VH-VL binders against Cytochrome c oxidase assembly factor 8 (COA8). Designs and how they scored, part 168

Target 1, 167 residues: Cytochrome c oxidase assembly factor 8 (COA8), of Homo sapiens (Human) (q96il0)
Amino acid sequence: APERGAERRDTAPSGVSRFCPPRKSCHDWIGPPDKYSNLRPVHFYIPENESPLEQKLRKLRQETQEWNQQFWANQNLTFSKEKEEFIHSRLKTKGLGLRTESGQKATLNAEEMADFYKEFLSKNFQKHMYYNRDWYKRNFAITFFMGKVALERIWNKLKQKQKKRSN
Below, E stands for the ipSAE of ESMFold2; O stands for the ipSAE of OpenDDE; V2 stands for 0.75 times the mean of E and O plus 0.25 times the DockQ between their complexes.

## First folded at step 14 (VH-VL)

Design od6 (from oa9 with heavy chain E31S F109W; framework fv_pabinafusp; at its last look DockQ between E and O 0.42; V2 from the best seeds 0.00; counts 0 for: pae E 2.2 > 2)
Fold by OpenDDE, look of step 14:
Structure od6 (fold): chain C 167 residues (1-167), chain A 124 residues (1-124), chain B 112 residues (1-112)
Amino acid sequence: as target 1 above (167 residues)
Amino acid sequence: EVQLVQSGAEVKKPGESLKISCKGSGYRFTSYWLGWVRQMPGKGLEWMGDIYPDDSDTTYSEKFKVQVTISADKSISTAYLQWSSLKASDTAMYYCARQGWHYDETGSWYFDYWGQGTLVTVSS
Amino acid sequence: DIVMTQTPLSLSVTPGQPASISCRSSQSLLHSDEKTYLHWYLQKPGQSPQLLIYKVSNRFSGVPDRFSGSGSGTDFTLKISRVEAEDVGVYYCSQSEHFPYTFGQGTKVEIK
């Protein structure tokens, strides 16, 4: 029975952005693009007096960000791998080496690469559809909780104001 | 760390206008009421008014309502106390102070953090 | 306006001895939420006021355990179990139950 080599799924290391915002900042910070996902991470501010709703919103935003980072890191790795495999396979089929006579990396023409992109997009179409669906669901949830937090803040302010008027 | 930093001491003449500032840091400036408190020389503390920086909602003591204007610029986390025409009787120390609030509590109106104070001297 | 009356207005205390300051409000400071909105501040010489006690008996962050607040309705007390040299200053009671917010006259605490 041939040992099915466990394809080590090179999971993109969760590159914790080494970007540390200034300790005294009371704002969300945007970091540089992640090297794997190419997405700019957001460092969320944690207020001293964070409400449970604010905490929930922050966690949802963080989870959504992590989900996006992982998705695109994996997608970019897959794309890079498949692209390289495609190039190698096509060069081999053409009887061409991986390097030109000048020692340069052999490349495919734009038309051949267009076929790769078309095939890649077709193959990953369903994956992108699910991603988009889940992206909308997550953002809808975030927006909903943003609304709740906004209402909570208004309500808290109004309670304070009512106390000032009643006395 | 929560900090309130006020503008420096002012020496003015009667009839002059004045605007002093209080800059908040180390917290969400827009989510806390900021109050102004007067202390005349050798006297006690007097609440003048407060502002909610997010929407500039302002409340005054009746004693100070026509005497001063409280404002804020949330973009730079700064509150202001302004006089259109100073009087000798306006000579005092002025403090800004954050109104403490906890989300689990209703109406927790205590001043938890204070600025260093701004001395205003009005003399002929 | 709510009048806050402190007694005494001046107190001279030997280091290590206890001190007590009384504060009386002209009206009840008990809110409908069953909380009492009385606070204590200390203004040390040449400094800004600082919060000591909020809502009658809660010590603010960094306030030593030698400070304690008690009382109900209209009568309140600040106690210092063992007065230290750093406790010198003017103590103010304050109410935030009724508009406008008001302070007591202050009690000057000095060391003998």
Scores: ipSAE 0.722, ipTM 0.877, lowest interface PAE 0.8, mean pLDDT 91
Fold by ESMFold2, look of step 14:
Structure od6 (fold): chain C 167 residues (1-167), chain A 124 residues (1-124), chain B 112 residues (1-112)
Amino acid sequence: as target 1 above (167 residues)
Amino acid sequence: EVQLVQSGAEVKKPGESLKISCKGSGYRFTSYWLGWVRQMPGKGLEWMGDIYPDDSDTTYSEKFKVQVTISADKSISTAYLQWSSLKASDTAMYYCARQGWHYDETGSWYFDYWGQGTLVTVSS
Amino acid sequence: DIVMTQTPLSLSVTPGQPASISCRSSQSLLHSDEKTYLHWYLQKPGQSPQLLIYKVSNRFSGVPDRFSGSGSGTDFTLKISRVEAEDVGVYYCSQSEHFPYTFGQGTKVEIK
């Protein structure tokens, strides 16, 4: 139980990018890459005639996007933080400063940095395996609901084409 | 928001051809019937026919079935009303209108959104 | 063809007073799904028609509460509880139960 007031917590901001789609869009819209995750967010179109099943699918897609954005934003931040800490720790262990004589950031050579990359990959191997499993599970669920929505849309098309009998 | 934007007013002579357009936006164009309604000067409204843009299934009023052709290009969300040979009696305002529906309803066939109209004047 | 007959054809109303428009069809507009395909449109001066009421009594989005529809079979009524200046125009009833779809001859509503 550390003293929480002094502890530093490094996490990425939550939520998807806040770009604005065209005012009259009737399609899903893909925005620019998010600053933290490097993933392009999708802004999902909400039609005025959205069924409960279509809403469920849209919410599943939104939730999956949020989960994916958060994972990669957090991993990118962790990678950058741990890289800098590794460099700092190794320079200090060698008795070297954090800056060169010219004021540039001190670095480690490629062989020394290879130790960091190997350590980072090893440390995060299981985390990425669970991410991949969950990614496929989520996409399977989305595909399943996409099939259900497709069938519903066929049914709605048939209803719209139904001829009335004159009496 | 749902919008239907029609092509501009036309002045024509008898015997000329004409094709007027109606562009839909703000909704899934292929999921709704789109109808054409005529209003002769000082008169009421007359249904001419409609089209389901997804497959171009078209229904015509018997009165108009040989006088006009209704078509659509779903790739640009546009429907058309076309005459091969105009008559002076074709002078009228022509509206396109979307047939509304809701996912939990059976049947629809009411015109929920209308274009601004295209005035066609045919005179010698 | 189904004839839609509106009465009155013209109506002058003092602002704030009620108005009532009748529509009679030459045949029943009741469909086998137990719904009635009678609709009301308003064409304001210089504008396109706009939907007010669909399937007898359902107000379309953005239509004020002062508009209401009622009726069954062949006899239908549109009521405006308190007429406002913006309600001026021609009101049409319409049926979509039988081909061809047809409209009433219109009721012109004016402010006194």
Scores: ipSAE 0.409, ipTM 0.712, lowest interface PAE 2.2, mean pLDDT 85
ESMFold2 (binder alone), look of step 14: mean pLDDT 91; pTM 0.941

## First folded at step 15 (VH-VL)

Design jg1 (from jf9 with light chain A89V D93S E94S Y96H V97Y; framework fv_ebrasodebart)
Fold by ESMFold2-Fast, scan of step 15:
Structure jg1 (fold): chain C 167 residues (1-167), chain A 124 residues (1-124), chain B 108 residues (1-108)
Amino acid sequence: as target 1 above (167 residues)
Amino acid sequence: QIQLVQSGAEVKKPGASVKVSCKASGYTFTSYGISWVRQAPGQGLEWMGWISASEGNTNYAQKLQGRVTMTTDTSTSTAYMELRSLRSDDTAVYYCARDQLYDFHKGYSPFDYWGQGTLVTVSS
Amino acid sequence: QAVLTQPPSVSVSPGQTASITCSGDKLGDKYAYWYQQKPGQSPVLVMYRDSKRPSGIPERFSASNSGNTATLTISGTQAMDEADYYCQVWDSSSDHYVFGGGTKLTVL
């Protein structure tokens, strides 16, 4: 995926890439991390003469990003909710509120939290396995279509060269 | 069969105290906590506090801090809630509810079983 | 202290889908719980951890929780579902359980 403006050779003022309009080259814009998934979204540039194959690749990448964002947003949210219930239950058993006398959030020690992390990972092992499998399948498909688009572009350049040589 | 059975209705004058009991059966009493929730006539549910049946540790709603005391008797599997300095606005049905502590295998399931309720009427 | 807002009443015909909402700031960041209370009876847990049903609760009960709104959905509503419904969360900022104001479901 192209970085935000790094490979562009345009002579334009540098600034926050999110506020710059799409330029002559087909480049993607990378946004700030999503609040829930903690992943940076990619906004795909749509060229004026996008081929059906290029459109299919772009939509596949967009759909994969949405799937990935949704998975991690749900996973992080589940982790956060379950962690909070675990901490609440433990502190409640000790007769403590969630905040210290100084108003800071009360914490469990590393040993108590280690058990939670271990059980959470164990409980979600199969879910993560299926995620990894689907992630690899999706990236394989994207790579395959990227190859097809590259071949289409080479073929089109060869056709243009042939047309210029034909008088 | 899991059951929570509460003591009978009480009528109290303002300034008096009331102590409601909640007898648990059908499960290991000390493996759970007990929460107390009240409901004024025609009104919604209000959480009052929680007690651990094993440790005896308590956590009370701020609004009731200083007026409420929760205790347990593990030999009889009974929880108690005492409310002092009663006012007319303390007239309510008082419920005990089983408050499950976090279990990695079952998750957290607060208030999965409730007592039948105890009507406490405060009138002059 | 967190505040959970529910509509005071919802009316539905038998067989219709009833939808009861519970709104609060960042409610979707917490697990929501739902209780059913019939006149003269104790509350009964009908949904826990946003969308899970306890044993004995009919499949027509479902729920969701996202953003600022949790929703209890009763499909094919029956006369026996007529009751008050309460949402509830644990509010870590106040160290309290917080209940919504309750919604009276009327099946006409």
Scores: ipSAE 0.298, ipTM 0.683, lowest interface PAE 3.7, mean pLDDT 82

Design jg106 (from jf9 with heavy chain S109T; framework fv_ebrasodebart; at its last look DockQ between E and O 0.45; V2 from the best seeds 0.55)
Fold by ESMFold2, look of step 16:
Structure jg106 (fold): chain C 167 residues (1-167), chain A 124 residues (1-124), chain B 108 residues (1-108)
Amino acid sequence: as target 1 above (167 residues)
Amino acid sequence: QIQLVQSGAEVKKPGASVKVSCKASGYTFTSYGISWVRQAPGQGLEWMGWISASEGNTNYAQKLQGRVTMTTDTSTSTAYMELRSLRSDDTAVYYCARDQLYDFHKGYTPFDYWGQGTLVTVSS
Amino acid sequence: QAVLTQPPSVSVSPGQTASITCSGDKLGDKYAYWYQQKPGQSPVLVMYRDSKRPSGIPERFSASNSGNTATLTISGTQAMDEADYYCQAWDSDEDYVVFGGGTKLTVL
């Protein structure tokens, strides 16, 4: 099937994402939380006269968002699978069923669940440390390029003011 | 070496009961559970239930609830499965399998060691 | 009761890649396990927790689990791989263990 068609299905469902007024009235759009990562995606505005530096900044922000979305989508799925495995194993050991008399899924009490949460975080500590390191590196790079774009825009505005005064 | 050795084949009449034994060796019996799985001739695997070797807690498959009883004897490292009110569609090979408890570092690895199987035939 | 659906048979030539599927509602939200059973023998665990391989299982065995489908893949299939294969998962609602119906792998 068409690979490009699947991208449209997962796009934030809003009429505003398909509506882009003239360049100076358009802005980045923040969509609803992604169902897998629970992060809100940014729909980046692409101006008609985007400079090479502005393009580099936008691409870096897009890449960082994709990286962050994928990391948390994967972590959330792993957390959910391991949580259910732990709960089922402990209920089985206790001789209990998977559902209560009311039909709700059986759960463990907060003290029992605390062991799971502690061990899950401990087991994933190194992965989260590398994620934090990479997160800081990416955000530093983004901030650096934001500063460069801001200076570029100030410089271009000053040159345009000088040009208008000469006409 | 880890072994699960089951009792021999049995022939039963409809309405009778059967009790299959599973003797464990080569590991600490009370640190694991035992699951029972059966396989009718030419058919797939069907999980019957589980028992904790240390505490005797059990979980039975919903379809067998009321007809099956699982027990252990920790002094002999032996698990037992008794199936009552036998009928012809209970004819199967009955397996015991070691059921590893959840470990935070290794996770859950069910059915890592199996017994040789016990054929139970129910016929008139 | 949850149902795990497998094709009843799969045939491959020696050296080709075999693919055995296991379908269940939201199966990708839980861990899947795979067992091999040769004629007259007890089952043997060949994959666990979706994609992990026990010690002693050849590297040509791999597995994945996503969406509603888990898949066992055997690359470079050998005659000794001819067996019945069963998937297994936790039933989130009723029984602690559910097996698929089994797939007979034939190597011609």
Scores: ipSAE 0.524, ipTM 0.800, lowest interface PAE 1.7, mean pLDDT 84
Fold by OpenDDE, look of step 16:
Structure jg106 (fold): chain C 167 residues (1-167), chain A 124 residues (1-124), chain B 108 residues (1-108)
Amino acid sequence: as target 1 above (167 residues)
Amino acid sequence: QIQLVQSGAEVKKPGASVKVSCKASGYTFTSYGISWVRQAPGQGLEWMGWISASEGNTNYAQKLQGRVTMTTDTSTSTAYMELRSLRSDDTAVYYCARDQLYDFHKGYTPFDYWGQGTLVTVSS
Amino acid sequence: QAVLTQPPSVSVSPGQTASITCSGDKLGDKYAYWYQQKPGQSPVLVMYRDSKRPSGIPERFSASNSGNTATLTISGTQAMDEADYYCQAWDSDEDYVVFGGGTKLTVL
């Protein structure tokens, strides 16, 4: 069995903007886009009487969110770094400085950038395929647990109605 | 095999100029650039500048602006670095290094091959 | 001008893991490169673009970049790994190549 080299997850700086929802909120809150991933974090509500199944669902959602945040933070950083190197290299090759005579940042034309984007996507295609696969798996699991929680809630409501009819 | 071969050691007086050569072999010279890096005795590496072998475009470290000139001869696959108005603090080993252009597969990989270095001594 | 800061020296016992750090402003947004220099020799590229290893470099060499700190890691350090190590980055604002001050790795 080929030893899956543990890709040391470069821990993206955990600078997730800790948007603290209001303490009295009984709902999930959506934060502003994270500066690295550009994904909006969800702050999950924790009920006082959280069932073990609800807790499991919340944890799965949280873990999936963290995984997604890390993936896109790293992907965006890699993209930015590669793009910068590409632009720099092309400008150097053209004998152009990083800044125009007007002091503006020198840019490449749309055609050159299109080539970069095409090659970047091609290079990362497999990575994106794995991401999509894992994304579907995680969301399927979440959806499954959402269904279980819904059933549990229905069952609990029915039990409460029966108890009220018997008294 | 890729190789960068530099000129021999130089001893110069203050105020003089030195021109160091770097002959490249084993690769397409015009497909890359050459960077120059110096190292004073017992000190770290200092980037001096870069030249494109194809276009002759240069970028020099600000500290060396006006004193350094980098050139290439494509016919001989040789890069040159001239440093003028030499000072005692210019005493260093000077290295040429191959500076890669961006490759879509590899990315940018600067300084993957180095010359053997050229000692330039500036003494009164 | 961007400055890359390295510890001046790191000591490690044979077979142990050596870690050399390189810190700089906005280094997390840039690729880091690493060079090995043995006494009286030219520098050799050992790591490029944060974590990529050139051909011919042993697998015991690895690197990472987290926040504004790049780290070169040498697992199972050998006597032959004793050298000066330099980090390098490119400053896109000034179009300047910056080297760290270097770290002397001693294998005890």
Scores: ipSAE 0.644, ipTM 0.854, lowest interface PAE 0.9, mean pLDDT 90
Fold by ESMFold2-Fast, scan of step 15:
Structure jg106 (fold): chain C 167 residues (1-167), chain A 124 residues (1-124), chain B 108 residues (1-108)
Amino acid sequence: as target 1 above (167 residues)
Amino acid sequence: QIQLVQSGAEVKKPGASVKVSCKASGYTFTSYGISWVRQAPGQGLEWMGWISASEGNTNYAQKLQGRVTMTTDTSTSTAYMELRSLRSDDTAVYYCARDQLYDFHKGYTPFDYWGQGTLVTVSS
Amino acid sequence: QAVLTQPPSVSVSPGQTASITCSGDKLGDKYAYWYQQKPGQSPVLVMYRDSKRPSGIPERFSASNSGNTATLTISGTQAMDEADYYCQAWDSDEDYVVFGGGTKLTVL
């Protein structure tokens, strides 16, 4: 290995923004909501004797979490950008400035915002349908492998008892 | 063919006014707005303001407030920009650009077509 | 008032990748737009809504926008790409439109 030095740790002034499992935990740890996706990340506990099947299940759960986090982070960002452009476009079309006389950010009334929400939902309907389909597909796979892991653990306990009886 | 054709170059004295025209063709004029953007020699782009071709509503850059007026003539599909009390630092190429109104399917696509530009020289 | 900062100039050799940045506070929370202007010509929209390419713009043009920085990337840069490039975003504070100061791309 080249003499590069150890990888530098991230600078995180806020304890809330940095996800770190407690020292005492030997179980999965749930962190604070992600700033972008608004979903709570899970740090998976890795047993010292993790089987290949357990590893496959853990990787599926981690990959599904990452996919889900990315989807909602992108969706929330898209919603925010679209909303801001809609508001700016409507204010501009009305001949209004971005700020009120009091210096506050100008806004649209509830009726105009309702139009935006209806159209955004309609526009994203197919995207959400595909998300739901893929979400269920991923959860079916995870459930299937959870079942296999459960059977493996039962079998291993039975094997231990049999070996104990057999000597 | 979508096209914006601007009036010819102008030479003005300090304190005078200039009125630049921008004739649109190849699309429904009243379905879009027109923004005006200027560029001083060797400098960057500066947004001046916007006008709705359908409603006539305008928004002007704060720096130009009180000196600029934008109008449209729907019968000739022409937008106009008048700048008053000209100073030497108003010397620039003045562009009109088509500014799409927000569309839920496409979103916002600003400045998708530009006029050829009008050089306004203010002598001092 | 929002300010968009671009490097004044970027120089690349033909066939190399050019990268032009545009920095602004929370720019990644807005859509960014890019314009190309050749000497004596009007600006041309080359990228819209962060990463979308208008019809007629070559695939070697791409863009991204994240955090405080939007980036226009030109892969396999050609002599014909030599121009001034301007970024643009919504001004959240006062005016509706803010442009970056522009970057002169030189292809040597």
Scores: ipSAE 0.576, ipTM 0.818, lowest interface PAE 1.5, mean pLDDT 84
ESMFold2 (binder alone), look of step 16: mean pLDDT 90; pTM 0.932

Design jg2 (from jf9 with light chain A89V E94S Y96H V97Y; framework fv_ebrasodebart)
Fold by ESMFold2-Fast, scan of step 15:
Structure jg2 (fold): chain C 167 residues (1-167), chain A 124 residues (1-124), chain B 108 residues (1-108)
Amino acid sequence: as target 1 above (167 residues)
Amino acid sequence: QIQLVQSGAEVKKPGASVKVSCKASGYTFTSYGISWVRQAPGQGLEWMGWISASEGNTNYAQKLQGRVTMTTDTSTSTAYMELRSLRSDDTAVYYCARDQLYDFHKGYSPFDYWGQGTLVTVSS
Amino acid sequence: QAVLTQPPSVSVSPGQTASITCSGDKLGDKYAYWYQQKPGQSPVLVMYRDSKRPSGIPERFSASNSGNTATLTISGTQAMDEADYYCQVWDSDSDHYVFGGGTKLTVL
């Protein structure tokens, strides 16, 4: 299994991709995965007559997306940096160079890397716990407001039916 | 709502090939890999191999190399597992499970989401 | 090419503590994962990274991993815990995932 993409240095400061949906999009558009967060950003469609409740839901979803993108971009960057430092440290203790005889980058086997994974997870345990808590809180709030928007849309359709019947 | 939905049950004759699909939804397909695991009736879980959804890199269990091929279609967020030269001992439920994309995530993440399984019966 | 060895069956009475072992060379150097499988169902993750419990899994489930042995412990075992249990690791030497042979837990 290759260690793809970890060493590429695209200079997007916050880990946010530049993406644009097609012109005249009438629905939410999902972009390509961000290089740093590995999450696909969503461009939220704004209806002509967006209600205050719909706006609140959209802003909540946008804020949650920004929070999530930043969290994972920072985690992946920290992980990659610490992994690289760990590999270099272990190669030095073995008296090995950074490249093999064939010119490939020298790497550690997965057994040696297991030490790094355990250390990284243990060190970041509290941070991940807070992330999980906040992730669930945010998704609960989004689900709650989605329910409110759905009820509002049902009620508006009922009102519209009554108005059309009277015409 | 993360889901892996597999194709339906198959009945095949010895020597035939079977191709099982696994459609992913609710997450970024190309940020993860897919592992395939099978289970013969009354037997344990056996890992078959995995595929990276971003590059299509594969790693197969040694006993299945030469008979199995794993592929992905990123446009439909679907993974495929094809097993050739079927034998009666290939009768099993075949599962797909979400795995990590990068080597440095291996050993870190469990198979956190599984498909419902596809029963493949090889019978003469 | 590593092999994880589990006992084929474990039997306990309701309310007793069940202990399911998984043995392999230097298993404690790897993260162990545990899956529960009930008849006709897909496996379900019950323990991850040696000793962590996913949301929705009862607190009576716990686990450890050191030396050559990982252990899944179910305290106050209930009839609903009857299932096959599988351990799993990533074998870095072969770049393969390895499952244990599975343990059938019977609660009588």
Scores: ipSAE 0.000, ipTM 0.448, lowest interface PAE 18.0, mean pLDDT 79

Design jg3 (from jf9 with light chain E94S Y96H V97Y; framework fv_ebrasodebart)
Fold by ESMFold2-Fast, scan of step 15:
Structure jg3 (fold): chain C 167 residues (1-167), chain A 124 residues (1-124), chain B 108 residues (1-108)
Amino acid sequence: as target 1 above (167 residues)
Amino acid sequence: QIQLVQSGAEVKKPGASVKVSCKASGYTFTSYGISWVRQAPGQGLEWMGWISASEGNTNYAQKLQGRVTMTTDTSTSTAYMELRSLRSDDTAVYYCARDQLYDFHKGYSPFDYWGQGTLVTVSS
Amino acid sequence: QAVLTQPPSVSVSPGQTASITCSGDKLGDKYAYWYQQKPGQSPVLVMYRDSKRPSGIPERFSASNSGNTATLTISGTQAMDEADYYCQAWDSDSDHYVFGGGTKLTVL
């Protein structure tokens, strides 16, 4: 029951960043790190006259951010849970309580923790490789569309200047 | 067409729990969040909480903290809201509504689609 | 936590202009949203981001938001506009959505 309670720490997370950009902001803004992913979210400004191409780029960037946030939130939660379970298991094996003589939370030394890190990295190696692959693919797509938006803006400026004839 | 379809009406005794479902269709479920809003008979709208369909992250109204749990099932594009330790003053129509995926997006998009509502009656 | 205050009721004659207010501390610094609810039905979005009208909502609906007050305006009010209207905003300080108490619009 106690070990099961210690293992079952996957209650639904509550709360992400409480900060929103000023509602009249004319620029993208970067928020504080999310509690779970530890990544700084980017909130994208939505202009009222956004072109379809600009909207496509913004949505792609938002979707990529959502994917990225989900991956790291889940990964960090898993890491924290397994780390605590490892520490508890090792302290139990040594016949030690969860608290020191001074009432501090009992910890393992660096050599013992190195075993956990090696096991965690080995277990998650393939998952992280797939993450890196997909991360690069998504950033390539974003860069490509950023180029298209830039070309659209240049063309619109040229078109507007051409329309402005001398009085 | 974008639709949110909720489960049917429920009658519960005080102290019981109720779990309302909200099935989404016509859009990418994991690109949005779901907010839950309730309305007591003859009263106004009260926000209960939000869940990310992608991450499963939740944010609950302070008043309901400890009694409410929101979950999603991505395979069926369904959101759930469970309310425990029911009281007579929990009698209300419960709505799900499409919302943002992350808290930092809140305030920039409306609740643009709503479920039809689920009447939950709590009586002895 | 933030409170949004609406008048409980507003009455108008057919063809006249109805104005529904929503007041809250520094509400003009937030985006205001408006929902229409008819008896036995789910709320329907009628205005978003202060003054934007969703596709399908008649042009007679307009809105503004400045200072502490957001206003929903219905010009040439029709019998079909009779409903409860709710304002809403995100309160970043409390990390919650806040609804106004609702306004019953009567068209007589």
Scores: ipSAE 0.000, ipTM 0.467, lowest interface PAE 16.4, mean pLDDT 80

